# Ledger of designs, part 15: VHH binders against Bifunctional adenosine 5'-phosphosulfate phosphorylase/adenylylsulfatase HINT4 (HINT4)

Target 1, 146 residues: Bifunctional adenosine 5'-phosphosulfate phosphorylase/adenylylsulfatase HINT4 (HINT4), of Arabidopsis thaliana (Mouse-ear cress) (q84vv6)
Amino acid sequence: MAGVNQACIFCEIVRNPTTTRLLHTDEKVIAFQDIKPAAQRHYLVIPKEHIPTVNDLQRRDEDYSLVRHMLSVGQQLLQKDAPQSIHRFGFHQPPFNSVDHLHLHCFALPYVPRWKAIKYKSLGPLGGFIEAETLLEKIRPLLSKV
Below, E stands for the ipSAE of ESMFold2; O stands for the ipSAE of OpenDDE; V2 stands for 0.75 times the mean of E and O plus 0.25 times the DockQ between their complexes.

## First folded at step 8 (VHH; framework vhh_sonelokimab_d1)

Design U3 (from R3 with A33V E100L; at its last look DockQ between E and O 0.85; V2 from the best seeds 0.00; counts 0 for: pae E 3.1 > 2)
Fold by ESMFold2, look of step 8:
Structure U3 (fold): chain B 146 residues (1-146), chain A 124 residues (1-124)
Amino acid sequence: as target 1 above (146 residues)
Amino acid sequence: DVQLVESGGGLVQPGGSLRLSCAASGFTFSSYVMGWFRQAPGKEREFIGAISRTGGKTWYAVSEKGRFTISRDNSKNTLYLQMNSLRPEDTAVYYCAADLGYDWGLWPSDYDYWGQGTLVTVSS
């Protein structure tokens, strides 16, 4: 299930990065600017492997570590580029994600224009946008060794 | 040379149905989220709904839920809007639009390409 998807536009960015200026690349993730920023800064961090949505993540060390790494990358980029802005990190949950390739939204606020905030509203247990730290708690592995 | 061409508009009586088509050319149709908007005389362009690149997901304005159905056929580069139970308030010019963005497109400013529109008149 994990891997690359030939029809996915984000997998295409991973395969052919010369068409998109990357802000970060490593063995597991890439980061780039959203093509239509909704805030002063709006970056996306995505895994190189194709993972469709947050609903495909399990309480596994591998998934938890991946999301923590994605968040760490986004935090580092915004701390460098917009240290004095309020930062926000999260994911769309189905059906509100437009692209079926897991991507972390990294915002340096405010939203521009400010009414774009409605796209990123968290609905709590009813869904919507999920904060990255909330997702991490949902997928945190059980500590059976201690 | 990007073109979006709507068709299927016309005069229809209240309670009737109409199916609009939007033929796309000059770009990779399957790479775009497609949307439908409408604009009544003297009013702002209003979002109706959108459909994902594969057609697997649709998003509708709350007011249009249940009456309108959006679909697409990527092999024919064509977007569709099926409108049922039409009311005089649905009278408007209907536009199709294409959005390359990585987020879902709710506002006209989110869309990169637009058709010229097709007039739908609901009147006896």
Scores: ipSAE 0.351, ipTM 0.694, lowest interface PAE 3.1, mean pLDDT 88
Fold by OpenDDE, look of step 8:
Structure U3 (fold): chain B 146 residues (1-146), chain A 124 residues (1-124)
Amino acid sequence: as target 1 above (146 residues)
Amino acid sequence: DVQLVESGGGLVQPGGSLRLSCAASGFTFSSYVMGWFRQAPGKEREFIGAISRTGGKTWYAVSEKGRFTISRDNSKNTLYLQMNSLRPEDTAVYYCAADLGYDWGLWPSDYDYWGQGTLVTVSS
């Protein structure tokens, strides 16, 4: 696996997948339940490669494809486990993330308890929580290599 | 047994400084986000700040105005709170707490383990 951080708790999960119940695993990403779920369903999708934050993503095909894949995995999991719920997908932007390993929050709403919603608010130009689709637009490649 | 033991509290004059320590044992210290809280008499316990697992990131309450600094030494299982320019309104029992979560813990209910607290009194 490319890019690991020995001090990163999420890299540890990637290295030792038996310590956490994985909901999904493939060549690029893993998914698991948040250790303190904030909603009816609260899953995290992370890349196996250590990417610290959304700010480390570039407008290139590789990063765009990775985030799209993360989103796709999250969508599939929530569609399977909570199809009647409203789904929300997004990332914390620095400094609002405590773990510096890129992780997609996947929510089947409502938040439980409801006040947990405060942690996942978009703060506009101040940052905060960014929707996955918004991030994808932000990192969309400018030119096609094809 | 999980233990968090605060120390370093005491009486200090306004404008003074204190350094609090929190010694952790009985759990994997480096696996937790650590936080500081305080509670004044008759008031609710309020968030001061938190520090990430590796110590590379911190999050502070806006009210602290840069007077407080949180650090940690994972090799010593110790959390620190440096308090400068102390004011009478800073008088409170100060608590360290541990959060297993992957998000910042901003409320007491986010934290899994708590210390007994150490009293800080700021008075002329």
Scores: ipSAE 0.871, ipTM 0.926, lowest interface PAE 0.5, mean pLDDT 94
ESMFold2 (binder alone), look of step 8: mean pLDDT 84; pTM 0.849

Design U4 (from R1 with G105A; at its last look DockQ between E and O 0.62; V2 from the best seeds 0.71)
Fold by OpenDDE, look of step 8:
Structure U4 (fold): chain B 146 residues (1-146), chain A 124 residues (1-124)
Amino acid sequence: as target 1 above (146 residues)
Amino acid sequence: DVQLVESGGGLVQPGGSLRLSCAASGFTFSSYVMGWFRQAPGKEREFIGAISRTGGRTYYAVSEKGRFTISRDNSKNTLYLQMNSLRPEDTAVYYCAADEGYDWALWPSDYDYWGQGTLVTVSS
């Protein structure tokens, strides 16, 4: 697999998927339940390629398409498993991510317990949690390249 | 049998430095985020900081003001806390803890395993 980091725990999941129940797998991404769910549903969607953080994404078609696909997968999973819930999708921005492998948080709310919400707050210009749609807008390819 | 054993605590004068160690056994050390906490007499246990699985990323409480540094050696199953410019208000029992989760663990309830703690006393 392209871009594998041997020290990365998420790359390990990609390499050895039998140790984790996968909710989705395709050529580009896998999805699984967070090991410590913070909501009614809490799934992670990750690329198979090792991309450390959202800051490593560029305004190019490949990165935009990847994140869009990640979001689509998350949306489909939560629509299937928790259609009556409010859904939230986003990423931790450095330094608020402990795993340096790009991962989309997919939440079917409410948070459980409710105070878990603190971990996923947007801190405005200070960073924190960025909504998936906001990230997509930030990395949208320039019109000259479209 | 999971064990976390803190060491390196003791009496130190204000302005002094101290290095704490936490020896881990009974679980896959490199698969866990590790954190440091402290608890002063009559106070709640408070978060100091945490370090990612590979040691490549750290997260500190704002109150540390850059005086504390967390590191780890996965080949030795050991977590470290370097404390500089110590103050009397740093007097507390210091605990190491392990978290299997994929997010930073900022509260005690987030952590899976705990040490027994080591006492640090800062006094002139």
Scores: ipSAE 0.869, ipTM 0.926, lowest interface PAE 0.5, mean pLDDT 94
Fold by ESMFold2, look of step 8:
Structure U4 (fold): chain B 146 residues (1-146), chain A 124 residues (1-124)
Amino acid sequence: as target 1 above (146 residues)
Amino acid sequence: DVQLVESGGGLVQPGGSLRLSCAASGFTFSSYVMGWFRQAPGKEREFIGAISRTGGRTYYAVSEKGRFTISRDNSKNTLYLQMNSLRPEDTAVYYCAADEGYDWALWPSDYDYWGQGTLVTVSS
């Protein structure tokens, strides 16, 4: 609805999941199907806490544990639902995210249609889509800060 | 019924400016990513850019040279396109479109609703 304030659509799903079938819910995250899937399976895992983007994650235990948990949830869901497909997990980095609420893309490949893959290209050092395991290494806490 | 109505098109000389509006009704405007496209005579419909549900993030086509600015006012259910430094090559019918998806929609086939367009003519 048009209002006087901006609102996060994913925070609304967290608060009021009645219009969105949840594939998973726990104390830290929820998971659901992308409303416009780009692959055979396309799930999103999001934190209940509003964290805008990967750039808002730091090398600290809480953030590392959260992303690891998001990845674990996505892996379990796709292993259950599409065990014979190649799986891919990652995040858009700004400005390539259209929703400012951290969300892990979980794909059971192939992309449908296959050229949709271009939206999820990893550009390595140049940015783009970042694989979940790569993000985890970037935010892994330093031993001296344990 | 869902309706998107573009306005603000017209004839302008090179170097001029126009502001297009897209009035939305029949759906929850703030729940949609909004996009602008254009179609010159004899050419395919071309993506200009898109704006997030909140208006806090925009994405412009690679060919964009910073001459166009997309904005929205969710309290008025209105999308805007500010076009500056207009050139004859900008002559086209301009369309607004709405997408409920969670990724940027870069292709016309990804959008759920379309306006009928407003003609912009840039001619000396």
Scores: ipSAE 0.606, ipTM 0.810, lowest interface PAE 1.6, mean pLDDT 89
ESMFold2 (binder alone), look of step 8: mean pLDDT 83; pTM 0.842

Design U5 (from R1 with D110E; at its last look DockQ between E and O 0.98; V2 from the best seeds 0.85)
Fold by OpenDDE, fold request of step 11:
Structure U5 (fold): chain B 146 residues (1-146), chain A 124 residues (1-124)
Amino acid sequence: as target 1 above (146 residues)
Amino acid sequence: DVQLVESGGGLVQPGGSLRLSCAASGFTFSSYVMGWFRQAPGKEREFIGAISRTGGRTYYAVSEKGRFTISRDNSKNTLYLQMNSLRPEDTAVYYCAADEGYDWGLWPSEYDYWGQGTLVTVSS
C-alpha cells in the first residue's frame, strides 16, 4: 500500500502523470525533468509512495531497494540522454529540501549557471546534499535483519 | 494578472516588531514556494527566507535566523513575515516573491513573480 499526501505536489504528479512529461514510470518510481533544471540534464526520480525525506528511510530491505532502484533509473536515463557528461546523483537533506517527498536529483554536469552548484553542496556530517551512494551505505540493512 | 502586494511596512523603533503581509492573486498560490527578500539603498537584493508550498518547511538566511519568521495561509493566499528585534540595518524595501521550482530559491533570478515591495524603516 503506497502512502499519499493530498497536499504534496509530487504526489499530485504521481496521481496525474499526464500533467508532467514522464521519462520513466514503473511500479515503484517515476522520473521527470526538473522544472528549473540546474544542468544540461536535471532529472528527478521519485517514489510513488509518499516518503517525506531521506530521514524517513530506515535500514531495511524495502528502503534500501527503493533507493537503489531510484539510482538505477537515474543512471539509465542519464546514460541514455547525456552519456558524455559527468553524472551526479543525490538528495537534499532537511532543511535543504523544499518538497517533502523523497526525490533523487540526477545531474548531467556541469551546473548551468555555475552558481547553482551552491544549492547542491555536500556538507559532510553537517548535512546538505548527500550523494546517493552515501545514502545507500547509510541505510544499508543490518546483517542481523537479513 | 499575477499580483503580489506587500503591506505592513512603516517606521519602527529599534527593538520593535513588525509583521508584513503579502497578498497573492492571479496564480495558484499553494503551488509555489514563497520567499521574502529585501533591498537596502545602494545594496543588492538579498534573500531573507522561504517557505514550502504547504508551509511545513522554512529556510532562512543565516543572518536572519531567530528574528524573522515566515508563515503562510494558503486559504487566504497570504504570505507573512514576522520581524522581531528590528535593527537600523534592517531598513530596506521588503519584497515577497513566488517560485514554482522544486528547490529553495536562494537568488532573485529563481523567482517567477514579485511584489512591488514595502518600505520598512527602523530608526529612533
Scores: ipSAE 0.904, ipTM 0.947, lowest interface PAE 0.5, mean pLDDT 95
Fold by ESMFold2, look of step 8:
Structure U5 (fold): chain B 146 residues (1-146), chain A 124 residues (1-124)
Amino acid sequence: as target 1 above (146 residues)
Amino acid sequence: DVQLVESGGGLVQPGGSLRLSCAASGFTFSSYVMGWFRQAPGKEREFIGAISRTGGRTYYAVSEKGRFTISRDNSKNTLYLQMNSLRPEDTAVYYCAADEGYDWGLWPSEYDYWGQGTLVTVSS
């Protein structure tokens, strides 16, 4: 299948979901708990299609709608499971991702232990962790006649 | 059952090079991020760097200043550390470690399995 990487651990989860309990499944994405949670709740939302990193997303309707859908799923899950917590959503940018399969981190704060916050620090122009809403603005399709 | 065995340590002159190996057994090697740490006498274990499950991405501590290269061969269940331009302050016991997590492990407490270490001494 186009967009599947047989060596990718997250593609393996998509292909064989019985090895990981899924919190959500639809035609575009799956969601599951991070294997080593960094917060009170720490979910990952990933596309079924293998997209390596945020750098592989462009200002296209399909990319924008995919990330919006991923965010919507993460928001719904945390609103249901942890409505009283502060929520945070974002992505690692290369080289700070250790898995090359696009994955949205969905946190119900606080971080546990609190020092894990450093792993999800934004470095601004230098990269690091990027908030989901910031990514959406960067890939929002150009509104024009062209 | 799980075993990580470092080798290749020894005495080397300043400015020299050394290649360490870490042989893994008892687990699915390709399912783990692998990392290198070192510990000088009287110091805490210091993160050197890590390599993704496929070997396609590496992450290095800024303090190593581009002298070290991590690689892996999943067909041989072996992790490598190439060290160049060695200095006396690189003298330490070097450890390999394995991490099942989906984020880079930057601290020793984040790694699941550890080797016994191999001593590297950089001296005239």
Scores: ipSAE 0.752, ipTM 0.865, lowest interface PAE 0.9, mean pLDDT 91
ESMFold2 (binder alone), look of step 8: mean pLDDT 85; pTM 0.863
OpenDDE, look of step 8: ipSAE 0.894; ipTM 0.938
ESMFold2, look of step 9: ipSAE 0.744; ipTM 0.858
ESMFold2 (binder alone), look of step 9: mean pLDDT 85; pTM 0.865
OpenDDE, look of step 9: ipSAE 0.897; ipTM 0.941
ESMFold2, fold request of step 11: ipSAE 0.715, 0.716, 0.724; ipTM 0.854, 0.852, 0.857
ESMFold2 (binder alone), fold request of step 11: mean pLDDT 85, 85, 85; pTM 0.863, 0.861, 0.860
OpenDDE, fold request of step 11: ipSAE 0.903, 0.902; ipTM 0.946, 0.946
ESMFold2, look of step 18: ipSAE 0.723; ipTM 0.853
ESMFold2 (binder alone), look of step 18: mean pLDDT 84; pTM 0.857
OpenDDE, look of step 18: ipSAE 0.900; ipTM 0.943

Design U6 (from R1 with S31R R57K; at its last look DockQ between E and O 0.70; V2 from the best seeds 0.78)
Fold by ESMFold2, look of step 8:
Structure U6 (fold): chain B 146 residues (1-146), chain A 124 residues (1-124)
Amino acid sequence: as target 1 above (146 residues)
Amino acid sequence: DVQLVESGGGLVQPGGSLRLSCAASGFTFSRYVMGWFRQAPGKEREFIGAISRTGGKTYYAVSEKGRFTISRDNSKNTLYLQMNSLRPEDTAVYYCAADEGYDWGLWPSDYDYWGQGTLVTVSS
């Protein structure tokens, strides 16, 4: 009922939470283990609302607040489950996302096996994987209009 | 009982075209990312490309030169590979594969189910 796209696998997880063991659920987001982890821990935090990619986020309070909340949830989960590991949080940018439903990757490093790191390379202005903090600055609402 | 069955391989002249098909059964086809690989004699199995669950996104290996197009028809549980402007170096056994993961699978180890392959020979 909560999903907006029946064909989307992540909307299906939101709709049928009993088919996936959830690590977190609240009004806005859910979190769960990636079914093919690329690191010692690899969690996904997704909005319940179907938002296709980072490119659909704009400089508005609602979008900024959502991404901040997603990051906070990921941080809390990894701090509890893997407090001694280096943590990394980010998003694939198109075309590197295979699922068109916004999802935050939450890693407790290292990658396993180590070469999986190549999937999550950041290319800066050329694209690739974008760190969550970098995305937040990109979509930070403007303080005033002129 | 999961099955992936490739078809459409054969002998073709350089510059020709082939369309490979991969018929899927025994699993919910639309819930899997599908990929194509090939293996030439004496070489490792090579990633060609993959297509999202809905068919709306594709991801091709960098070495692909825009000659190959991946598509799928979820109503027919079938994956396709359209191959144009074929060259002798395209001679290989072509495999389809299915991946339940949430990231693009780039290596054979990322894929859960495999077909038995179909031979494509490009020669005069």
Scores: ipSAE 0.728, ipTM 0.853, lowest interface PAE 1.1, mean pLDDT 90
Fold by OpenDDE, look of step 9:
Structure U6 (fold): chain B 146 residues (1-146), chain A 124 residues (1-124)
Amino acid sequence: as target 1 above (146 residues)
Amino acid sequence: DVQLVESGGGLVQPGGSLRLSCAASGFTFSRYVMGWFRQAPGKEREFIGAISRTGGKTYYAVSEKGRFTISRDNSKNTLYLQMNSLRPEDTAVYYCAADEGYDWGLWPSDYDYWGQGTLVTVSS
């Protein structure tokens, strides 16, 4: 497995998938419930490859495709499990992530309790929580595939 | 039994420094984000900062950034808080706490385990 970090708690989940209830698994990503959900549904989608943060993503096809796939998986899961809820998808930007393994937060709102919303505030160009679609625009390849 | 035991507290003069330690046992230390809190008399327990599982990242309350440094040694199951340039208003009971969550724990309710606390008194 490429990009494995032995000290990373999320890499551990990837290596030992039986220790965590997986909601989704494929060649590139896994998804599971956050251990301390902050909403009626709170799922994490992570790549199997150890990518530390959103800042390590580049404007290339591979990274764009990966994040798009992560978002797609999250959307499908929440559409299935909480179709009547408002959905939100995004990433912590450093230093607001405690786990240095790229992970998409997937929320079926509202936050529970409501004040946990503070952890996921977007601060625009100042950082904070970045919406998944905003990140995708940020890392969109400069050249289109021919 | 899960235990967090703080040490290193005591009386210090303004401008002085202290290094607090928190010895953990009874759980897998390296699987938890560790945090420091403090509580002054008559005030609510307030967040100081936290450190990631590997120690590679820290997050501090805005008010404490610069004077306080959190570190950890997973081989010793120990959490540290280096406090510099101490002020009388830093007088409080200081607590270490453990959070199994995947986000920064910003509130006391985020943390699963707590120490008994160690008193730090800053006075002339």
Scores: ipSAE 0.890, ipTM 0.940, lowest interface PAE 0.5, mean pLDDT 95
ESMFold2 (binder alone), look of step 8: mean pLDDT 85; pTM 0.868
OpenDDE, look of step 8: ipSAE 0.888; ipTM 0.935
ESMFold2, look of step 9: ipSAE 0.723; ipTM 0.843
ESMFold2 (binder alone), look of step 9: mean pLDDT 85; pTM 0.868

## First folded at step 9 (VHH; framework vhh_sonelokimab_d1)

Design V1 (from U6 with D110E; at its last look DockQ between E and O 0.98; V2 from the best seeds 0.86)
Fold by OpenDDE, look of step 9:
Structure V1 (fold): chain B 146 residues (1-146), chain A 124 residues (1-124)
Amino acid sequence: as target 1 above (146 residues)
Amino acid sequence: DVQLVESGGGLVQPGGSLRLSCAASGFTFSRYVMGWFRQAPGKEREFIGAISRTGGKTYYAVSEKGRFTISRDNSKNTLYLQMNSLRPEDTAVYYCAADEGYDWGLWPSEYDYWGQGTLVTVSS
């Protein structure tokens, strides 16, 4: 795997997928339930490649496609498991992520308990939690490769 | 048998410094986010800061940023809190705690294990 950090807890999950119940796995990403869910459904989608944070993503086709794929996987999982709930998708922006391995939070709302919502507040230009769609706009390639 | 044992507390004059330690045992230390809390008399336990599993990242309460530094040595299963420029209002029992979660633990209820605490008294 390209970009591996031996000390990263999420890289460990990638390397040892039997240790965690995976909800999805493909060539680029895996998905699993958050160990301390903050909603009726709380899934994480992570790339197999070790990408530390959203700030490490660039306006290039590869990164845009990866995040789009992550979002798609999260959407599919929540549509399957919690179709009647409101879904939210986003990322912690530094310094609000404790694990430096890019991970999409996928929520089937409401938050449980309710106060958990505080941890995932979007602060707009000030940072905080960034919606997946907002991130995609941010990293949209300026020019498309032919 | 999970244990977190704080040490290094004591009496210090205003403007002084202390370094607290938290020795962990009975669980895989490196798999947990570690945090520091404090509780002053008659007040609620409040979050000071936390450190990521590898020690590469820290997150501090806004009120404590700049004076306190959290570090860890996973080879020694030890968490540290360096406190500088101490003030009388810093007087409290200081607790270390462990969180297995993938997000920063900002509230006490998010942490799985707790130490017994060590008293820090800042007084002239």
Scores: ipSAE 0.899, ipTM 0.943, lowest interface PAE 0.5, mean pLDDT 95
Fold by ESMFold2, look of step 9:
Structure V1 (fold): chain B 146 residues (1-146), chain A 124 residues (1-124)
Amino acid sequence: as target 1 above (146 residues)
Amino acid sequence: DVQLVESGGGLVQPGGSLRLSCAASGFTFSRYVMGWFRQAPGKEREFIGAISRTGGKTYYAVSEKGRFTISRDNSKNTLYLQMNSLRPEDTAVYYCAADEGYDWGLWPSEYDYWGQGTLVTVSS
């Protein structure tokens, strides 16, 4: 929720969109192509707000709705651009993210070259890459008794 | 033109330490992830580790087991590798490399610019 980080490369893209062609922009997120695609298509969806990692998300309506929106944007982009491909959506968990600005990886498979799949392996409880739907389940707000 | 120049290599005794430097020019240093690789004779170039654009995160190959520390000084366009507890198996040419990508580059093919290397020899 906090503002913009001046040293963050993704915050820079948010501030100066002419440096990167945007595939999507709205009040909360932007989307663009990864500069070094790992698949037939590889898009990133990021919040405009600087949120460092998935570990900074909690079971709150705001966080859940943000990730849900990021996923929806990625899904819509790939459905338009690569409807015949298998799609995959997820996040690196620390320490596997090299940029500390939350970003959803949106892939239209296959990976190119195919070995790049290893960079996006989900390790379950041990960490690694987390599928977007799995993250949504982990941060879904709960109704609780007293 | 882009230049990456490693320095600080040399002969060191087992158990010793060395600090390597990599001086960068011809590109905006702070926009690149920087990595260190090494190549022993007859082997492929091996990933040692990488450091984020800001210097705030590092990622190391498991084989390093905490003996090496990567740092950078963006005001001096310089990348560093501190190597401690050196062993004869660390003998290699050490390379710095720059990667504009948004993921950690784990293989040499993922890096855009390369230095020419500095030789480190660990020998009794």
Scores: ipSAE 0.750, ipTM 0.865, lowest interface PAE 1.0, mean pLDDT 91
ESMFold2 (binder alone), look of step 9: mean pLDDT 85; pTM 0.862

Design V2 (from U5 with S31K; at its last look DockQ between E and O 0.71; V2 from the best seeds 0.80)
Fold by OpenDDE, look of step 11:
Structure V2 (fold): chain B 146 residues (1-146), chain A 124 residues (1-124)
Amino acid sequence: as target 1 above (146 residues)
Amino acid sequence: DVQLVESGGGLVQPGGSLRLSCAASGFTFSKYVMGWFRQAPGKEREFIGAISRTGGRTYYAVSEKGRFTISRDNSKNTLYLQMNSLRPEDTAVYYCAADEGYDWGLWPSEYDYWGQGTLVTVSS
C-alpha cells in the first residue's frame, strides 16, 4: 500500500520539493503551508511515503511513530510561528478528504473566515475531522516490544 | 486563458436523465478538484458535488447523493455530471467549477474558475 502514486498531487510535491515552499523536510515527512489557508497559520504535514488515508494506518510501531512525528513537526512549526495562538491538529477522515495522501492539518486558530470551521468539524462516531491525539490513541500498538 | 464550458443542458421530462459535460482548457485540469453547482431562479448557487483530482473520490450534497454522479476524464480535460430521476425542482443553470485547494470546496467562494453554465429544465 505504501509507495509512490504518480497521480497524487502530494507525492508530486515530495518528488519536486522546489515547486512548493517547504517549512520542514526530513527523512520521513515534509511540511508546507496550505494553498488556501483556513486560519492565521494553516500548515500541512505529510509523509513522504504515500499513505492514502487515516484508515490505512495500523496499530503498529511504524504507523504510530510516523503520526507522532508528524504531530511533533506540526507542533514545532506552530510554536515557532504562532506561539500565542490556540493550536489544533487533526486529519480528515474519508470521505471528507479530497486528497488521498495522509496529511495532518495544523491550525493556529481562529479560523479565517470563521465559517471554515465547518470543514474541520469532528462528527464523533460518524467520522469527520479526527484530532491527532485521538488518532494516536486509536493506532497505538497493543503490545510493547521489549 | 482559462475556460470552462458546460454542455448537455436542455429540456427533459420528470423522471428523465441527462448527462452534462464540462470542457476545461487553459489550466492543468488534473491539478484541480472539480465541482458542480446549480442555481435556480431567485435562489443561491448551491453545491451539488465535487470530484478529487484523480477521480478516485467524490463528495456529494446530501440531497443529491444517489441520484447524481460526478466523473472526470483527465485525458480529455472533461468533467461530467450524470443526472437521473430528474425532478422539476432540479430546474436550474448548472455550473462547473475548479478548485486548486486541498480540501473539498463546498461553497462557491472556494472555487477559482467557473463556467458560463448550462440550463436544465425539467418539465412535463
Scores: ipSAE 0.904, ipTM 0.945, lowest interface PAE 0.5, mean pLDDT 95
Fold by ESMFold2, look of step 9:
Structure V2 (fold): chain B 146 residues (1-146), chain A 124 residues (1-124)
Amino acid sequence: as target 1 above (146 residues)
Amino acid sequence: DVQLVESGGGLVQPGGSLRLSCAASGFTFSKYVMGWFRQAPGKEREFIGAISRTGGRTYYAVSEKGRFTISRDNSKNTLYLQMNSLRPEDTAVYYCAADEGYDWGLWPSEYDYWGQGTLVTVSS
């Protein structure tokens, strides 16, 4: 499904985790704080494998399971760290991602400063930021139970 | 220590082209998203576009799509802006900037390092 990309900064974090404090690590994903947080809490959950964007995900059990796991990790982290905040989870769709390594944005709102919200605006059918639950429905396997 | 130095500005007739360069030193160029901004007389500094760390993805302000092309050469620590079909309203000081963030920086406050600018004048 995907490999390691030596030029990718997120692959470098996966390869050398001592350079970034990880909030979570397991066999499939890692999580860490965004280097320039846009909200009260702003975490990124990324697969260890290099998957460039949401456009590289298909209606497969592997892809669906991965995104569900990423979301679960983000939810657990924010429930622990910011249980009283409104949480938001989603992905930039190309060309709005500046890093071509799939990453789930996990926000504990409000945005700080609040104008940062415009960077994560969903444009609906026209694209933009896609909520994680919306992406999951888009890639849900047609013949599998979830 | 950190320096960004723009060059290639000058006087050009309407319809002409210019290629701006931004030479970087004092930091690891390939770890930064690079952006171009401009500031016309009496206006705020305006985002033109940005390019990913690897150069594989660019993001342009809607108003500049099609006439301007951003590229980078990480082996030379250099960022470029190719400007075509120049118009008098493109007259401005052009700045390069570097951002270590993981999202596109769309506003000047999101960039960490700045050049001093190079003047582009488009007039007969």
Scores: ipSAE 0.760, ipTM 0.866, lowest interface PAE 0.9, mean pLDDT 91
ESMFold2 (binder alone), look of step 9: mean pLDDT 85; pTM 0.866
OpenDDE, look of step 9: ipSAE 0.903; ipTM 0.944
ESMFold2, look of step 11: ipSAE 0.749; ipTM 0.863
ESMFold2 (binder alone), look of step 11: mean pLDDT 85; pTM 0.867

